# Designs tried in a protein design chat: VHH binders against ATP synthase subunit gamma, mitochondrial (ATPC). Part 4

Target 1, 283 residues: ATP synthase subunit gamma, mitochondrial (ATPC), of Arabidopsis thaliana (Mouse-ear cress) (q96250)
Amino acid sequence: ISTQVVRNRMKSVKNIQKITKAMKMVAASKLRAVQGRAENSRGLWQPFTALLGDNPSIDVKKSVVVTLSSDKGLCGGINSTVVKVSRALYKLNAGPEKEVQFVIVGEKAKAIMFRDSKNDIVLSVTELNKNPLNYAQVSVLADDILKNVEFDALRIVYNKFHSVVAFLPTVSTVLSPEIIEKESEIGGKLGELDSYEIEGGETKGEILQNLAEFQFSCVMFNAVLENACSEMGARMSAMDSSSRNAGEMLDRLTLTYNRTRQASITTELIEIISGASALEAAK

## First folded at step 13 (VHH; from x1 with T109N)

Design y7
Fold by OpenDDE, look of step 19:
Structure y7 (fold): chain B 283 residues (1-283), chain A 123 residues (1-123)
Amino acid sequence: as target 1 above (283 residues)
Amino acid sequence: EVQLVESGGGVVQPGRSLRLSCAASGFTFDDYTMHWVRQAPGKGLEWIGNIYKSGSTFYNPSLKSLVTISRDDSTNTLYLQMNSLRAEDTAIYYCARFPKYYSWSGRENFDYWGKGTLVTVSS
């Protein structure tokens, strides 16, 4: 191996290290920006959970799984995880009289799920995170989903942010007004809805519809933000790891370079000495 | 090429019924959610309702007039039945296709629109 080859490799590895370090910093900055928003968004969906409960195990005929993923890679296994969970939900909720459909948010989940679940995908939205998302935008997304799918239960799959090194796959469930009403009738946690006085001329059904839609938008907003945090965290971790690996490689290459250089010098010296000796012998 | 062509519009008297049709071509019609939208003179677009591939429908709750959306997948035709028409229902009516796949940055509520058909409710 020539010294030049090793040098070129070193240069390449060094560049990788720099790039990954830079990417880590960018991810860190983005994480800081979105984390506060994610935390603040918790207050939007929590009241619904308190009121309606979280019924992930509810048995319904029509399930729509909303899979939230990243558009960009280099963020570890967060995307494969949400896909895995989504597929598991499909298996749990699919049957002869049960339908499961997928709504996919993000390019990475789309790429994975289109391979084997294309027929079950009813909607795919990509490039969501090009700009910081606000509630209004997510509400529009939620509206798009609601206008394009039928559901008894919406199951939103996303990575809840815990820390830069810890993400929790999470499923949030939003029920249709019809299911809410049925659950209330059978004495479920939703039975408490009957205790609320309906003011105005709206029917219970209309109220439930509005509530469900609003719940979905709030849950989606939180989920998108949490997922964004998780993405940034995962990317930070991944880039940090890559940078470290590159550093280690660089160290190894440096040793190799030194050894190669020394060997080359030795060879040159030997050649010089041999040449000199030959000249002397020729005299 | 994807095409949507509305028909059935015209001048009707208040209280009458009208059925609009939208002929779809150039795509797998039965795989898409279809929508009706209208635009009254001087007003913005108003969503009327949609029909899913399953045949289920959803309507704008703000609509005062009775509307029914249906579809015939064998003929790739979308319908809008309107009953008890009022002057306020005067508008250009559009059928539109909701996309299955789209980018958020290039997001449109609908990826294809018909040219529209004018409905005028006048005594």
Scores: ipSAE 0.329, ipTM 0.652, lowest interface PAE 0.9, mean pLDDT 89
Fold by ESMFold2, look of step 13:
Structure y7 (fold): chain B 283 residues (1-283), chain A 123 residues (1-123)
Amino acid sequence: as target 1 above (283 residues)
Amino acid sequence: EVQLVESGGGVVQPGRSLRLSCAASGFTFDDYTMHWVRQAPGKGLEWIGNIYKSGSTFYNPSLKSLVTISRDDSTNTLYLQMNSLRAEDTAIYYCARFPKYYSWSGRENFDYWGKGTLVTVSS
């Protein structure tokens, strides 16, 4: 075993430890920048919940699963989790007169799902998080989906942020104005909307369309922010684990280095003592 | 090579109707949502509406009662029916395709456009 080989390996491992610690700090900074906004966005639709309802189990003919993932890896199980939930939703909602399609946001879910689900993917968007997220940007994405993907129900799959070490796979359901209106006709809560006077000449259908569009943009904005927080938290955990593993390797290499040095010194000392003893015995 | 070719433009009288066509080639037409857009002289682009793969449509609210979009997937043709034409409907009319796969940094409203067909509403 060469002490120089061990020393070179120690240097490499120490560089890896330094890099992963830096990546953890960057993820922590990004999390702080977005966390408050994600928490604040959770209440955007809440005042209207009693008016529109939330029925995630509703049976519809055309479901679209919106799978939110990251563009970069090294974030634990964030991306595999949303793919698994999306596939489960596919199985649950598919049938002989029922259609399920995917909208994929993020490179990681795209890479996984293109292998076996490409025929069901109607829209795929990457690099959404390349610049800081804002409502205007996410509203444009929501508009792209609304104007190019037909649906009865959108099932938005994302990781809701709990903490640096915990995220919750979540599905938010948004219904088309058609389905909302049908539920209102059969005695749903939206029948209460008819009891209000609406100034300005807008029809009930136009109001429901505007509300549905606003609901979708708000839900998408929250979902994208939540998923970004969960990604950063998971990346912090992954980088922390990598740094700890590098530290453990460095500790082991340090012991090996010291043992190798100690063995070499001991061997030299034995040779010196043996040589001195031989010279002493000769005289 | 993706191509979109509009036709059917020309000079028409106010109050009349006109049907525009868009011939599509070089892609699987029935797999895309298609759109109509117009640009009046000296104005910006105005979205008219779309037609989904299923044949369902979604229109600009300001034009909803004046236009009808249809498609014939067997001939790869997109149509725009315009009724009760007004002088303000004078514009170049384009058909456009929305991409299935795109990056946000390279996002455009549409990935392919026709060259347009001019409609002039005048007596």
Scores: ipSAE 0.692, ipTM 0.873, lowest interface PAE 0.9, mean pLDDT 84
Fold by OpenDDE, look of step 18:
Structure y7 (fold): chain B 283 residues (1-283), chain A 123 residues (1-123)
Amino acid sequence: as target 1 above (283 residues)
Amino acid sequence: EVQLVESGGGVVQPGRSLRLSCAASGFTFDDYTMHWVRQAPGKGLEWIGNIYKSGSTFYNPSLKSLVTISRDDSTNTLYLQMNSLRAEDTAIYYCARFPKYYSWSGRENFDYWGKGTLVTVSS
């Protein structure tokens, strides 16, 4: 192996190290920007849970799994995880009289699920995170889903951010007004809703509809932000690992370079000495 | 080619009923949620409602008029029944299809629209 070949490899590895380091820093910056928002958004859906309860195991006829993923790669296994959980939910909620459909957010989950679940995908949205998302935008997304997908239960699958190195696959459930009403009749938490005075002439059904829509938008907003945090965290971790690996490779290549160089020098010296000796012998 | 063609519009008196039709072609109609939207003169687009594949419907809660959306998948036709029409219901009515796949950056509310049919409610 020539010294030049080793040098070229070193240059390549060094460039990889620099790029991954830079990407790590960018991800870190983005994480800082979104993390506070994610944390603040957690208070938006909590009141609904308090009011309606958490019903992840509810048995319904029409389940819609909303799978939240990233648009970009290089973020470890966070996308495969949400897909795995989504598929598990499908298996759990599918049956002869039960329908499960997928709403996919993000390019990565789309790419994975489109291969084997194309017929079950009812809506796919990509490039959501190109710009920082605000509540208004996510509300529009939620509205798009509601206007185009029929459901008894929405099951939102996302990675809840814990730390840069820890993500928790999470499923949030939003029930349709009809299901909420049915549950309330059998002793659900919504029975308390009847204790509230309805102002403005709205029907209970209308109130439940508004509540469900608002709940979904809030849950989606939080989920999108959590997922964004998780993506940035995962990317940081992945880039850090890559940078370290590149560094280790660079160290190895440096050793190889030095050995190769020394060997070359030694060979040259031997040739010189041999040549000189030959000349002396010829005299 | 995907086509949506609205019909049934015209001039009606207040309190009357009108049924609009939308003929769909060029795609698998029964596989899509279909929508009705309207645009009143000088106003923006207003979403009226939809009908899912199952036949279930979802309506704009802000609508004051009584509307019913239905579909006939055997004829690829979408319907909008409007009852007790008021002057405020004067608008161009559109049937529209929502895409199954779209990019948020290039988001359009609907990927296909009809040309619309004018409904004028006047005494």
Scores: ipSAE 0.845, ipTM 0.950, lowest interface PAE 0.5, mean pLDDT 92
Fold by ESMFold2, look of step 19:
Structure y7 (fold): chain B 283 residues (1-283), chain A 123 residues (1-123)
Amino acid sequence: as target 1 above (283 residues)
Amino acid sequence: EVQLVESGGGVVQPGRSLRLSCAASGFTFDDYTMHWVRQAPGKGLEWIGNIYKSGSTFYNPSLKSLVTISRDDSTNTLYLQMNSLRAEDTAIYYCARFPKYYSWSGRENFDYWGKGTLVTVSS
């Protein structure tokens, strides 16, 4: 193979290395912008868990799996992981007179799940992260889900951020006011609530509805922020790995270039020597 | 194409009842959550409520005692029953559909609306 071919390959690998280094830096910058907010949002719904309980294994008739994914790729396995967990939840909750539906957030999970789950997808939203995330934006998304998707339990599937090199597949469960009310009749936690005076004219059902709505918006806000952090961290790791692989390929191509160059010089010397020998033999 | 056509509006006296209809065509009606929205003269849009595919409903808390939403999937028709009408219920009433798939950057509250039907509560 010629020295020009090796040179052209080296140029291509250098371009890949430059691009992946730039993408790593952009992902790092975006991660720093959102990481603190994700960590701070982890406790937003903890008071509601203390009041309402948290029973992710509760048996319900209408399960809705909310699958959070990215709009952009090149972020390792975060999107395939959340789809795998979502499909497992479908299998666990499906049955006679039990309905499971999907709400998909993000292009990547949509693309994967449209192939085999399209009929079970009740809602799909993309481009949520085009603008910087804030609570108001995510609360509007939560409202879209509440007003258009009927559920007994929402199972929010996302990647909780652990570190730049690690994320944890996580399922957060939010129950409908009807299910919360049924569970309170058994467990008695909300019966204790009846002993408190409530200012205003709201009924117990209206109070439970407001609490469930706020709980969902808080859980969604944390989940979206966590998944955004995990996406950026995974992208940093993927780009770092790609840059290192490109560097190692450059090292091997450099050796090939030197060997090819040396062979070309040797060939030129042999031709000079052979020409001199032919001239000498011709006498 | 997708069409939503409201009917049943008109002039009614305070305290009376009125039922509005919305005829849907051009899409699989029984696969969508449907909504009613109104706009009083000089005011913004006010969401009245929805009806899910199952027939369950969710209402604006300020209106829930005054309205009932129903659907007939065999005729592709959405209904709004209003009771004990007051002068402040004078508005254009719209039926609306929420999209199944959308992008956040292009989000609108609803992807299809009817032309509306005017309800005037006077005397």
Scores: ipSAE 0.695, ipTM 0.878, lowest interface PAE 0.9, mean pLDDT 84

## First folded at step 14 (VHH)

Design z4 (from w3 with L63V S65G)
Fold by OpenDDE, look of step 14:
Structure z4 (fold): chain B 283 residues (1-283), chain A 123 residues (1-123)
Amino acid sequence: as target 1 above (283 residues)
Amino acid sequence: EVQLVESGGGVVQPGRSLRLSCAASGFTFDDYTMHWVRQAPGKGLEWIGNIYRSGSTFYNPSVKGLVTISRDDSTNTLYLQMNSLRAEDTAIYYCARFPKYYSWSGRETFDYWGKGTLVTVSS
C-alpha cells in the first residue's frame, strides 16, 4: 500500500468526522428549538385524556395504528422501534372479527412497512419535517386522518423524549365518539356530562365528537413534537458515535501511514545503497 | 384516467330535497374514501362529509342531519342526499377523492375532483 493511498483515506475519514460533527451540532440546535415546544405541549392533551380516558387494552373491532417516524435517516434505531411496536399492536389487536390498519407518518416507517404491510396501510404522509410543525399543521393532519380512516380506536405510536440518550416508545389511545359513549355508560367522568345543561343546542353526540377530535389533535401534536425531539436526540447520538469512530479510524490510519512511510524510506535507502554498490562494482 | 362526474344539480325551492350523484371511473372505487365538498358564491370550499370503504359516514357538524352520503360500489357511484334545503345551501357541489399516499409539502386536499354540479335554492 502506497503512502499516497493511506493519505487519501485519511483525508476521507477526516472529512467524515467533520461532517458528522457538523450534523451533530445542527441536530443539537434543532433539538433546543423543539424541546421547549414539546414541554409546553405536554399539558395540552391531559385534560381531555382525563375526561375521555386512555385505555390501550380496550377491545374494539376497528383499530388504527398511527405510526410516527422521521423522514430523514441517521437517527439510530428510533424508527425501527416504532415500527416494531406498531407491528406488535397489530398482532395484539388483530382477529377474525377485528381489523387493524396502519396510518404511517414519515418516510422511514413507510419504507419499512411497505415491504410487508402494504395492504394494511390506509394512509401515508411524508415530508412533514421540513419546518417545525405547529399546532395548526398537525390539526390539519389529524383532520385528514379522521376524514379518511374509520376507527373505533386510534393507537398513536411515537418516541417520547426523555433525554438525548433515552427514548421511550409510547402508545396513546384515542377512542371514537361511539366507543366513548359506550364506555361512559359503564361509568366514569363522562357520565357526569348528562348532568350538565348543554348550552347552544348541541347534542351529546356532537359534543363527544368535538371532544374526541380535539383530543386526537392535541395528542397528535404532542406526539409529533416528542418524536421530533427524539429524532434530534438520536441523531446527535448517532453523529457523535460516528465522529468518534472516524477519529479512531484516523488514529489507526496515522499509524499505518507512519509505518508505510518508514518502509518506503528504508526501501529507498536500500535502493540507493544497492545502486551505489553496483556502480562501484562496475568500475 | 381517473374521472369523477357529478349530476343531479338544479334549481329547487326551499324545504325540498335533492339527490346528487357522482359517477367514478378509472380507478378502484371501492378502495377509496369518497368526499363531498361545496363552494357557495363568494365563499371558500366547505367540506360536507365522507363515506368510508365500509359504508360508514362522517359529516361536517354544520350539515349533520341534513345530508346523507351513500355509495354503490357495483356501479361506482357516490350519492349525496340533501333534505330540507335552504338558501344557504346554494353552491357548486363537488365529489372528490382523497389520496392514500401524499407528501405534506405538496399536499393537495384532494387528488381528483369532479367538475361540480350547481345547486340553487330559491323561492
Scores: ipSAE 0.788, ipTM 0.919, lowest interface PAE 0.6, mean pLDDT 91
Fold by ESMFold2, look of step 17:
Structure z4 (fold): chain B 283 residues (1-283), chain A 123 residues (1-123)
Amino acid sequence: as target 1 above (283 residues)
Amino acid sequence: EVQLVESGGGVVQPGRSLRLSCAASGFTFDDYTMHWVRQAPGKGLEWIGNIYRSGSTFYNPSVKGLVTISRDDSTNTLYLQMNSLRAEDTAIYYCARFPKYYSWSGRETFDYWGKGTLVTVSS
């Protein structure tokens, strides 16, 4: 146990503390930049729930689970949670004449699910958050999904932001226009639309298609923003904990360093006295 | 090496039918949603439609009822059947594949395209 070993350990812990403090501040800045937008985007899709419904238990033949995760780690359980929920949805919706497929956003869920679910992953997008998010970018992603994934129900799995220390695993369901029309015939809800004069000659089917596309892009935009906020909040918490743990370890190492240095000085002094006495005895 | 090769283009009279083929190689064809896209002279690209892995199709409203997309996974071939051809259907027709896995910063709408086959609708 030497003073140099303790000193080298102190330098390593101090560097870890410095790095985690910087990462916390970056996450805090990113959270401040997106939090208001996430909260405001919640209003974009709320009217669709009142009109179209959101029924995650609806029995459909083609389910697609859109799993939202981060590209970077060190954000607690954010990514493992959405993977667990996505796997649970797979089990609930798989069966005879039914299929479940995954669309994965973010490197972390991709890495986890590629190991055992790769054949069920029909799309994967990474680095969506590399630059600041905007509606146009997420709308392009939504269009990519609509044109490349066949579905009756899309189930978007994300972490809804509540606070820097709390997120809520959430599933939002978006139904295909075909399923919306089928379910409305049973309930009669959208049948009232036939009573309205249609400006511009659009059919009920074209109106439902446009509504479903807009609903999906709005839900995706909100979900991506919510998950980004939850990721940044969880990263702040993880980095804060790491910085405090490093600080506590540095405090303990400082005491050890001082104790080791004092013992080393005492030993050197004893050796000097002992050596001087031995030389005097030899004369 | 991923390859997409269109064929079946040519000169055709208005009101007639034409079937285009796209031979695919170098990838697991039945894993992908495949697309047809066209480009009229002096114009931009226009998406025609797709065919999902299941065989279900989705079409641009501009061509709804005029075209049929099909696939034969045993021969890795994509088809575009065009009926009641119009002068505005004159274009180079491309088959295209959308990537399954991509980075947003390196995003491309379609990662592989065929060379195209020219369809000319004239009297």
Scores: ipSAE 0.645, ipTM 0.834, lowest interface PAE 1.0, mean pLDDT 84

